# VH-VL binders against q9h9l3, part 357

Target 1, 176 residues: q9h9l3
Amino acid sequence: PRKMVAIDCEMVGTGPKGHVSSLARCSIVNYNGDVLYDEYILPPCHIVDYRTRWSGIRKQHMVNATPFKIARGQILKILTGKIVVGHAIHNDFKALQYFHPKSLTRDTSHIPPLNRKADCPENATMSLKHLTKKLLNRDIQVGKSGHSSVEDAQATMELYKLVEVEWEEHLARNPP
Key: E = the ipSAE of ESMFold2; O = the ipSAE of OpenDDE; V2 = 0.75 times the mean of E and O plus 0.25 times the DockQ between their complexes.

## First folded at step 21 (VH-VL)

Design q25 (framework fv_amlenetug; at its last look DockQ between E and O 0.64; V2 from the best seeds 0.00; counts 0 for: pae E 10.1 > 2)
Fold by ESMFold2, look of step 21:
Structure q25 (fold): chain C 176 residues (1-176), chain A 122 residues (1-122), chain B 108 residues (1-108)
Amino acid sequence: as target 1 above (176 residues)
Amino acid sequence: EVQLLESGGGLVQTGGSLRLSCAASGFTFSDYAMTWVRQAPGKGLEWVSAISGEGDSLDYADSVKGRFTISRDNSQNTLYLQMNSLRAEDTAVYYCAKDFGRYAYGYAFDYWGQGTLVTVSS
Amino acid sequence: EIVLTQSPGTLSLSPGERATLSCRASQSVSDDYLAWYQQKPGQAPRLLIYGASSRATGIPDRFSGSGSGTDFTLTISRLEPEDFAVYYCQQYDYSPYTFGQGTKVEIK
């Protein structure tokens, strides 16, 4: 049986006017929510906008951050061969400059059974905060200091577990 | 023990060029950003330029942009400043300084060299 | 750019006295990215304080920094003979990483 991990990333703004999203933190948890990886990551290009309100990243976090090239190697070693769960996970893979096989990717923002449990339309894109509050009775991303990627990755794994049996069976019958 | 040793200063005419070097030891050079700071005789400190630990990001004061080029050779633990089109106002002691921030520049400077004097005569 | 204005320009005191040096920024300095340096004649600057209030390694506890936003202070609680020097503040929030013009602390 394939091992499963959840990932969440925080990005900062690079490039002209800070419009490019670059990886500045990555957290990976296992099925039980134990942290396998949690590092601040230094982008290879100049940071124009820390986006602190949402990212939680400040200049001080970059003082000892792991360079992107090294961090990417560490992260990909963890992800290889595993089912990877995330929320709007395409953005995380784009920031990693890597795209995990679709057959091994689970995106909690696009799982119809999960939306149904939340009494939402199957095609709606629901925020992680909203799904977590409604389905897990937990508040995440509270306060004004930005998001925690560890907290978000853990919530993402718990959400997937609510529909795991049903969704894995569906995917086995309908390979992507 | 961290040590920074500048060299390459001297007397040069307006419009001339000089290349400053800073030999570093006592720390993992490629882990840290480096900077140049100058001080005109009898005057205060002026930030000149910074370079990231891997050399992939650079910044310059407006007064030197286009004329000065910062660079580093991590295999030789050496920081450089190529100064072209020199002007009288570039006359100063030039200090090499280590940033305490890992890889990225723009933090405080925890170690300084002794400085090298550049004199630009008109 | 952020302009730093130090006051007073010169501070004449005797050993054993308390020195209070001010640094005012033309706009707010985020996350207290402010440092203080000491420079003696013929020597390179020495880092005293970073992050507005954190002492650098090896700096005696008579040196302390405080302040936030636009107003910052360096205090020397009891001047020693070796403390008579020029002191500079520097912001490192964003480039150019400007210095103040200096405050000279001299023997009265």
Scores: ipSAE 0.007, ipTM 0.588, lowest interface PAE 10.1, mean pLDDT 90
Fold by OpenDDE, look of step 21:
Structure q25 (fold): chain C 176 residues (1-176), chain A 122 residues (1-122), chain B 108 residues (1-108)
Amino acid sequence: as target 1 above (176 residues)
Amino acid sequence: EVQLLESGGGLVQTGGSLRLSCAASGFTFSDYAMTWVRQAPGKGLEWVSAISGEGDSLDYADSVKGRFTISRDNSQNTLYLQMNSLRAEDTAVYYCAKDFGRYAYGYAFDYWGQGTLVTVSS
Amino acid sequence: EIVLTQSPGTLSLSPGERATLSCRASQSVSDDYLAWYQQKPGQAPRLLIYGASSRATGIPDRFSGSGSGTDFTLTISRLEPEDFAVYYCQQYDYSPYTFGQGTKVEIK
C-alpha cells in the first residue's frame, strides 16, 4: 500500500480587501501522527487580514516565515506519490496552487461512512471539529488563539483511520 | 558579523539634493527589508522609509513623501536614499537599519549603522 | 499615526536600583508589536526588546518588557553603570512605525 499523509493549511487574507486566501501555514503528518512538515509561510502579497481568531496566524509568525514559492516546492516534494488525507482539502490545494491526483486524495468531509458513524447525514458536510468530538471524543480548535494546523492534521488522519478499510474497498470498487 | 556603513552625508543648501548609501555585509542582504531612521540633533528617533527585501514594496513617512526615494541594489548589497528638495528640518543623522523580519518590512530593527550626518542650511 | 508617549522624561537613579519606564500608545497596538531600544551618547540605537516582551540576542536578563494594548513597560531589575542611557519605545503595528520621545536614565 501507498504511504499516507494528512495535511492542513492555515490561510490569511490578501488583496485589496483581504478576500484572497493565501497560504500562511502548512502542517503535514504521517500515518502515526508524526509531524513531517510544519512551517509558517510568507505570502507573495501583502497581508491585509491575518484572520488570527481562526488561523492562529499573527504578524510575528511571518518574521522568519518561508517564502511561498520555496514552501510550495517543499510541500509538493512530500506529497508526491502519497495518498493525501485532508478535510475540505480542496481549499488546501487551492491555497497551495497545486492539485493532487483525485485517485490519491481522501477528503474526510466527503466520506459517507464517516458521517454515518458520527450519526450524521451521509451526504452532509460536517466540520472537522464536530466529527472529532463525536468520533474521537476530543475537542479541537478551542480557545481564542486560533486553529492549530498540526492538531487538525492529526485529527483528520485519526478520523480517516476509523473508516480506512471500508472506504478503500469502496474506492477500489468505484474508482473516481 | 552584520555590518552597516552609511555614506553620502554632508552640508547642502535648502532645496538641494543628496544621495545616501548604506553598504551591508554579514547577512543575505536580499532576505531582509531595510529601513532609514533619522535623528535630529538632540532629538528623538524618526522613522523615514522602508523597502522590502526584493524591493517590490516601499513605504515613506508623510514628512518625506514625494521628496525622498528609497531603493536598493541587491547585487551590490547596498541601500540608497535619494533626498530631493531638502529642508532645514531634514537636518539629522541618518541611520541605516536592518529589519528583524525576513523579506517584508514592518518589524523591529536588530542592527543599525553608525549613521551619516546631513546638514541642510539656508 | 500612533503616538507613543514615554514617561518619565528623565529618571534619576543609582546603580543597583530598579528602573521602570513607561510607554503609552494613543491607540491599541495589536499583538504587542512594541520594541525598546537603548541609545548611548554618540552611538546608534541598540535593540533591547521586541514583541513587547522578547529579549533580543545578547541582551542581559535584567532587561524585561511587558504590557499590552496601550500600556507598555520596560524594566531594568538592577541598574548597571553601563545602563545609563536614553531608551526609546517603537510600535510596528501600523505605518508609520513611530517612536516614543525617549526616557533618559541618568545617574543620581
Scores: ipSAE 0.017, ipTM 0.616, lowest interface PAE 7.4, mean pLDDT 93
ESMFold2 (binder alone), look of step 21: mean pLDDT 92; pTM 0.937

Design q26 (framework fv_amlenetug; at its last look DockQ between E and O 0.06; V2 from the best seeds 0.00; counts 0 for: pae E 17.5 > 2, placed apart)
Fold by OpenDDE, look of step 21:
Structure q26 (fold): chain C 176 residues (1-176), chain A 122 residues (1-122), chain B 108 residues (1-108)
Amino acid sequence: as target 1 above (176 residues)
Amino acid sequence: EVQLLESGGGLVQTGGSLRLSCAASGFTFSDYAMTWVRQAPGKGLEWVSAISGEGDSTLYADSVKGRFTISRDNSQNTLYLQMNSLRAEDTAVYYCAKDFGRYAYGYAFDYWGQGTLVTVSS
Amino acid sequence: EIVLTQSPGTLSLSPGERATLSCRASQSVSDDYLAWYQQKPGQAPRLLIYGASSRATGIPDRFSGSGSGTDFTLTISRLEPEDFAVYYCQQYDYSPYTFGQGTKVEIK
């Protein structure tokens, strides 16, 4: 069996109007929830919107932040060859300017058995916060300080573990 | 040990030009934003201009915008301030200051040079 | 621009006394992006406090910073002879990164 990690990224707004989502923090945890990586990342372009209420990123976090190119290399080294679990993970990969193999990717926002367990429509896209509350009886992303990517990555991994056996069997019968 | 040494100051007539230099040592120069701060005789401190570590971003105070240009040569560990169209109110000691944080600017300044005096007369 | 107003203009005290310096911002300074500097005659400024309350390396513990929003304070618990100088606050939340006009701490 392949090693499994969960990833969550926080993005800030760059570009003339701040509409470009640029990586500003990345957290990676292992199967047990241990933190393998957690760094603030400096985008290559000027930050226009920190999106603090959602991202949790503040200007002070960019002091001594890891430059994007360096961080990207570090992150890719960790992800290579592993099953990567995330929530709406296509956004994380886009921000990383990297796409993991589909066969090794697990997106908890698109797992029907997980939604079913949470008494949600199987084909609906539910938020990480909602699923975590329903299935783990835990509140995440609370307050006005923004998200914690470590907390979100850990929650994502725990959610996936609830349906891991069933989903892995499904994927084996129906490879992407 | 971090060292900053300004040079290029002197007496210049109104409308004239000067180019200040700041020689840096004791740290990875390109990793830090650099800033110019000036102080008129007997007055307080005034932020003038800043430049990112790689030199790809610059900021200016409104009082000098369009007249001053900040630049850097990371291969020489040197910061510059090109001052054109100088005015009497530009008379001041000009300090070179190192940004506290790596890679990004807009933080406090943990190291300062001893300054170089610029005097603009009519 | 954000205007920083320091008070008092001059503070006359004796060695051993407590000094309290104020810095008021014309608008809220986010994330406490406020620094304090000390400047002695004929010398360059020296960083004392950053992030409103963090002491810079090598700064004695008699110096402390506090405050948030628009009101910030620098405190010197017990003045030493070498502490008599001019003190400046600076915000680095919004460009231009403006300084206060300074408070002179002089010997009584």
Scores: ipSAE 0.008, ipTM 0.578, lowest interface PAE 9.6, mean pLDDT 92
Fold by ESMFold2, look of step 21:
Structure q26 (fold): chain C 176 residues (1-176), chain A 122 residues (1-122), chain B 108 residues (1-108)
Amino acid sequence: as target 1 above (176 residues)
Amino acid sequence: EVQLLESGGGLVQTGGSLRLSCAASGFTFSDYAMTWVRQAPGKGLEWVSAISGEGDSTLYADSVKGRFTISRDNSQNTLYLQMNSLRAEDTAVYYCAKDFGRYAYGYAFDYWGQGTLVTVSS
Amino acid sequence: EIVLTQSPGTLSLSPGERATLSCRASQSVSDDYLAWYQQKPGQAPRLLIYGASSRATGIPDRFSGSGSGTDFTLTISRLEPEDFAVYYCQQYDYSPYTFGQGTKVEIK
């Protein structure tokens, strides 16, 4: 059986008006929630907006951050050949400038059975915070210090486990 | 009512130093980037420098880099421009301006002070 | 650096006439991040238009902006006596946030 990991990224604003989301932290956990990777990452572009309220990224984190190109290589080695779980994971892959095979990708923002368990509309895109509160009785992304990508990746894996058997069977019947 | 009031302008000789202040009121000062724009007498507008809302990021025009330092005191709602090694071409009215964009800079300037004149004589 | 070139340098018109002011950028200004300011003698600049076409708070509807890419226009549909001033365009797409050299609108 293929190994499974969960990924979550934090972004800062680069480019004109800080509109471009650039990778500044990435965390990867295994099936049991053990941290396999957690690094601050220096974007190749000037940071216009740290977005600290949401990202948790501060100027001091960037002083010794791993340059994007190096971090990307490290991250892709971990992801290759694995089922990768994330929440709205397309944005994470976009920031990583990488697209993982669809057959090996699981997005907790697009799993109808998960929404049903949370008593949410099946076609709604629910936030990770909302799903985690409803289904795991856990508050994440609390406080004024921004998100933790480790905490978010761990929550994402736990959410997927709730529907793993059903969803893996669904995907076997309906190959992407 | 948003108000920006510059002060500290005056006559100074080439090579001299001067510190400009801008007192801000009528908005949450720390949420907005601030900028200095100057205008030589009878000339157009020139962007000089900008500072982020928390004061941790700064930008400078090439013409002033290394000579001017922008800073802010969010507890007193005051923006500063320290000008060193002044040259004749620095003679201008200096405007304090509020960036339109909340939390970041790089938007248009929606409120301006009335300006303070800096004259650099040889 | 994006250079903004305004034309004409001076526009001599009478009250009631329509004024058309041009601003050309040396390279495309993404998402129409272009502003227009009015400056009267002895006064600070006043923001008129942002986002190429959106009027700032309190600006009369006789002021309108249009354009995209490299070509932008400020139009004053019916000049009022208080509209005789210098007008500047500014791009805020990429630092440094440059201004055009100005167009003076003066009474004929």
Scores: ipSAE 0.000, ipTM 0.459, lowest interface PAE 17.5, mean pLDDT 87
ESMFold2 (binder alone), look of step 21: mean pLDDT 91; pTM 0.933

Design q27 (framework fv_amlenetug; at its last look DockQ between E and O 0.02; V2 from the best seeds 0.00; counts 0 for: pae E 14.3 > 2, placed apart)
Fold by OpenDDE, look of step 21:
Structure q27 (fold): chain C 176 residues (1-176), chain A 122 residues (1-122), chain B 108 residues (1-108)
Amino acid sequence: as target 1 above (176 residues)
Amino acid sequence: EVQLLESGGGLVQTGGSLRLSCAASGFTFSDYAMTWVRQAPGKGLEWVSAISGEGDSYDYADSVKGRFTISRDNSQNTLYLQMNSLRAEDTAVYYCAKDFGRYAYGYAFDYWGQGTLVTVSS
Amino acid sequence: EIVLTQSPGTLSLSPGERATLSCRASQSVSDDYLAWYQQKPGQAPRLLIYGASSRATGIPDRFSGSGSGTDFTLTISRLEPEDFAVYYCQQYDYSPWTFGQGTKVEIK
């Protein structure tokens, strides 16, 4: 079995009106929740909107942030060959300008058994915060300081572990 | 600036159909779930339906299941609500609302359109 | 579904006074999933508070939310003339998302 990692990214707004989502933090944890990577990342474009209430990103975090190109290389090195778990992970990959193989990707926002376990409609896209509360009885993304990508990545991994066996069997029978 | 503009409302007979539209601007439309909320005349707010940013997941209130269909065209920044088999109790102002959250259900609505009136007569 | 009951139905106050609005849930709701909206006649609702106590962008400091479990409160510390409106609470902890029936804050 391949090694698994979970990833969560925080994005800020760039572009003329801040509508472009640019990577500003990335956290990666292993199967046990140990942090493998956690860095603030400097976008190549001027930040118009820090989106702090969601992202947790503030201007001071960008002072010593890792340039995007460098960070991207570091992150890709970690992800290569791994099963990558994330929540709405296509957004993370988009921000990274990288797309992991579908067969090695697990998106906890699109796992019907996980939703079922949380007493949610199987065809609903539920938030990480909601699923974490329902299934792990844990509060994440609490407070006004914004999200912690480490906390979110850890929660994502824990959620996936709840349905790992069932879902991996499903995927084996129905490869993406 | 975020803008939501509903259209398609009007007078329809019981059993009839209408299709509502909501034109969105001022944000990356596909990144956010969208919802319909309605308000009968002189009454409170009622959640009707929601759809994910990608349009691949959706949910409905029991009162409209099997009759209403929510959809979206992200290339046109437009949200839709197909309403079939309309009833008198469906009479309401229908609001288009943007989900507050990151990329999925489970958050409040931070922007609303001005609404479009649907009147179902017997 | 979770039923949210707001009280009072109508609150008559004068500008400058403190307004306290209650929202009671039929079962426990996480404070992370409770919102308050303001609606003026002929207008769409406007988000005031999310996560029970977080003020939405652009909302004046005189608006505050508190509470947990089944009891939540919206407080307007000093009513301004533009604050006279209907206020709704909403839970998004359990589907279907539900609203309270509203509290009308009217001028005395």
Scores: ipSAE 0.021, ipTM 0.577, lowest interface PAE 6.8, mean pLDDT 93
Fold by ESMFold2, look of step 21:
Structure q27 (fold): chain C 176 residues (1-176), chain A 122 residues (1-122), chain B 108 residues (1-108)
Amino acid sequence: as target 1 above (176 residues)
Amino acid sequence: EVQLLESGGGLVQTGGSLRLSCAASGFTFSDYAMTWVRQAPGKGLEWVSAISGEGDSYDYADSVKGRFTISRDNSQNTLYLQMNSLRAEDTAVYYCAKDFGRYAYGYAFDYWGQGTLVTVSS
Amino acid sequence: EIVLTQSPGTLSLSPGERATLSCRASQSVSDDYLAWYQQKPGQAPRLLIYGASSRATGIPDRFSGSGSGTDFTLTISRLEPEDFAVYYCQQYDYSPWTFGQGTKVEIK
C-alpha cells in the first residue's frame, strides 16, 4: 500500500481556566494498525485540568512523560513524507504546533464517501465514535477512563481503508 | 516512455555551488514525487532528497541538510537540486528518480535518469 | 536511522544457478517498505522488487523477494548472463531512506 500512518492525540487543559488544549499523549499506527509511537507527553506549561474523563490522562502519566519539544521532534520525524490519516486532524496538528502538507493529509471527518457509507449527510462532520459504531460495529471510547489514542488511531485507519481506493482516486483527479 | 534527463553537473571548487536539473517526460509529472540519489565513484547508493508531486513537502538526508535545496517546476516538468557549500564528499553521480507511489514520496523509485557527474575539488 | 547490511558481499555463481541475497535491517521495517535494485557498471539502478515481495513492472518472475521485520531476501531462481550485477536493498519507511552496501553477483 501507500506509505500511510494514522495519528491521534489526547489533550489536557492549560492556561487560564484550563481552556488551552495542550498535547499530553500521541499515538501513531501504521497501515496494519501496529503501534509505531505511543507516548505520554509533558506540556511545557502547568496543567490546570487533566480532562481525564475524556483524555484518559492522569497525573501519574506525567511523571515520566517525554517533554513536548523532544516528543514533537520524534513525532515529526515519523510523519515526514507520509500520508497522515486522522479524524478532525487539524486539532492534532494544532496541538503539535505543526501543519502537514494538505496533499499528504487525510481527514476521516471530511470524506463524503465515508459519510455515505454510514448513511450520513455528505457534508456532515461525524464523530469518530459514531462512524466507528456504524461502519465497523465497534464501540470505542467506552467507559469512564477516557479515550485511548491508540484505539482511536487504529479505528481511524480502519475507517479510511473502507474508502481508500475511491478517495485516493478522487484526490488524484482533484489535487488539493 | 518515461524519460528522465539530468544536467548541470561539472567540476566545482570546495565551497562552491551548482544547480542540477532533471527534465521529465512520458508521465504526468505533477502526479508523482521525485527524488535525488547519488553515488560516489566506486561506492554504493545514497538517498539525497525527495519532494512531493505538488512540491509542498520535501525531505533531505542529514549529510546535505541546510546546504542542498530540492524544488520542482511542474509547468516545465523539471526537478531541481540547488547545491551550496559543496564539499569533496559531495563528489558523485547524481541520479534523478521517479517515485513509484502517487503523491507520497520516499517510496520505491521505478524510473531513473542516467545521472550527471558532480566533481568537487579543493 | 535504519542501517541495512547485505550479505554476502560477493556471490560467485554460474549461469543457471540459484542466487540468494540477504538484507538485514538494524531495526524493524514497517509494512515491508523494502526495495531491491540491480545496477550494472555505468548504468542507473533498476527497480526489481518493492514492498519486500512485489515485482516491479517488466521484471522477470525469476526474481522474487521475501522477508519481513529485519530480515529480507532476494532470490534469483535461475541466473541468466544479464543477472550478473550489483544488488542493493533500500528501506523507505523511516527518514533518512537508506541503502545497503550492495552484494555483487559475479560469474564463477
Scores: ipSAE 0.000, ipTM 0.557, lowest interface PAE 14.3, mean pLDDT 88
ESMFold2 (binder alone), look of step 21: mean pLDDT 91; pTM 0.929

Design q28 (framework fv_amlenetug; at its last look DockQ between E and O 0.04; V2 from the best seeds 0.00; counts 0 for: pae E 8.5 > 2, placed apart)
Fold by ESMFold2, look of step 21:
Structure q28 (fold): chain C 176 residues (1-176), chain A 122 residues (1-122), chain B 108 residues (1-108)
Amino acid sequence: as target 1 above (176 residues)
Amino acid sequence: EVQLLESGGGLVQTGGSLRLSCAASGFTFSDFAMTWVRQAPGKGLEWVSAISGEGDSTDYADSVKGRFTISRDNSQNTLYLQMNSLRAEDTAVYYCAKDFGRYAYGYAFDYWGQGTLVTVSS
Amino acid sequence: EIVLTQSPGTLSLSPGERATLSCRASQSVSDDYLAWYQQKPGQAPRLLIYGASSRATGIPDRFSGSGSGTDFTLTISRLEPEDFAVYYCQQYDYSPYTFGQGTKVEIK
């Protein structure tokens, strides 16, 4: 069968007032949650706001970070041809300056069967933290030290597995 | 419908030069890496060179490194292979191929041109 | 450099039979970066399988790929007349992106 990976990215603020989101970390895990890629990434622009409370990114992480252009090439090589699972994944692809085929994209923030299992409205956009707590009995993104993209990618894959058979059958009947 | 059409092949002497072109249509050319693959008469396939979608990264087989240059013109949807210092062993049909990798190269080749024959006589 | 060795060199079968083609790599191929191509005389190759087991767009389900690491297999579950061709495996883990020498599937 076609291989599946989960991705999560962390962004920092660049541009005027730090309002532009630029990629500063990316983690990719396989179906079993093993880490395939985990790098801090140096944006091509000056970082105005590290957004550390959310991103977990600090100035020290950028000292040896992989330049964006190189990291993007490495990441896209991993993603190409695979089913890519993420949470609000459009933001990750935007930060990568990339659009993965819709037929190979799975977004846990908007899968009706997953929301149903969490006793949430099927058309609502649910946070990764909320879904993980309700469905996996796990607390992620704890404290004020920021998110772990590895932890988040692993949680995202575990959530998708809960609905994988049903959702893959749905998509086969209803190609995007 | 994806189409790739090679041109510029022919007969050259050892030490000579040729420039191959590949006209692309039916897809957003700049979104995809491109590759050259060759096949000597009666032989198997040999990867020659690859170029990223933006043209800023390239790679070459050791047998052609320093002699061949891959390039692309994204405004004209055209891939090129400049072949210098040609040798008899470079005699082959040269295929232009689309990589399925978005922007990055080094994946499988989902569409191929019909090839152009390069014959290098010693 | 990763060397791919295909076996058998020639496979003589009748329509309706099952074909099993082997590709062995000289070292492990990461993330199953392995593809299979079909080539008929006078034609360009056609991508059949990528990622060791994923069928390319428009490829019939009688073609399947399997394997990992150093050992890979292409299976044609029920040969059709149009399937008699040469088949190549290719690794795309790292440069140079080498091909196997080919397996010819011919009419018995």
Scores: ipSAE 0.008, ipTM 0.651, lowest interface PAE 8.5, mean pLDDT 90
Fold by OpenDDE, look of step 21:
Structure q28 (fold): chain C 176 residues (1-176), chain A 122 residues (1-122), chain B 108 residues (1-108)
Amino acid sequence: as target 1 above (176 residues)
Amino acid sequence: EVQLLESGGGLVQTGGSLRLSCAASGFTFSDFAMTWVRQAPGKGLEWVSAISGEGDSTDYADSVKGRFTISRDNSQNTLYLQMNSLRAEDTAVYYCAKDFGRYAYGYAFDYWGQGTLVTVSS
Amino acid sequence: EIVLTQSPGTLSLSPGERATLSCRASQSVSDDYLAWYQQKPGQAPRLLIYGASSRATGIPDRFSGSGSGTDFTLTISRLEPEDFAVYYCQQYDYSPYTFGQGTKVEIK
């Protein structure tokens, strides 16, 4: 069986108006929720908007942040060959300027059995916060300090584990 | 050990020019923004100018905009301040300061040189 | 620009006493981007505190910083003879990264 990891990234705004989402933190956990990677990352461009209330990123976090190119190499090394679980994971991959093989990707925002279990429409896109509350009875992304990418990655992994057997069987019968 | 050594200060007439240098050692020079801070005799500290680690971004106090130019040579581990159109109020000890943050400026300064005195007379 | 006003201008104390220095900003300083420096006569400034409350490397624990928004404080719990100097606050939230005018801590 392939090893499985969950990933969550936080982004800040760059570009003239801060509309470009640039990677500023990345967290990766294993199947048991142990942290494999958790680093603040320095974007190659000037940060215009830290988006702190959502990202949790502050200017002080960039003091010793890992340069993007270096961080990207470290992260890709961890992800290579693994099943990667994430929520709306296409955003994380975009920020990383990397795309993992579809057959090895699991997006908890697009798993109908998971939505069904949470009494949500199967084809709807539900937030990580909502699913975590409904299925794990846990509150995440609370307060005004912003998100914790470690907490979000752990929640994502736990959600996937609830439907892992059913979903993996489905994917085996219906390869992407 | 981090070391910063300023040079180039001296006596200059109003309207004249000077070029200050700061030789850095003990750290990866290009990884840190650098800043000039000055202190008039018997007065407080005044932020003058900053430059990013790669030199692709600069900032200036309004009091020196258009007259001073900050630059750096990362191959020589040297920071510069070109001062033109000098005025009496530019008289001060000029400190070279290492930015606490990496690459971009806008943090506190964890290391300072001993400064070089610039005296502008009429 | 953000104006930082320090008080008092001069603080006269004896060794062993507690020193409390104030720095007030003309507007809120976000994320507590406030630093404190110590400067002795004929010397360059030395960083004491950054991020309003974090001690720089090698700084004794008798130095502490606190505050947020517009009001910040530097505290020296027990003054040592070598602590008599001028202290400056500085904000680095917005350019220009301004300094306070300084507080002189002198021996009584």
Scores: ipSAE 0.022, ipTM 0.613, lowest interface PAE 6.7, mean pLDDT 92
ESMFold2 (binder alone), look of step 21: mean pLDDT 92; pTM 0.942

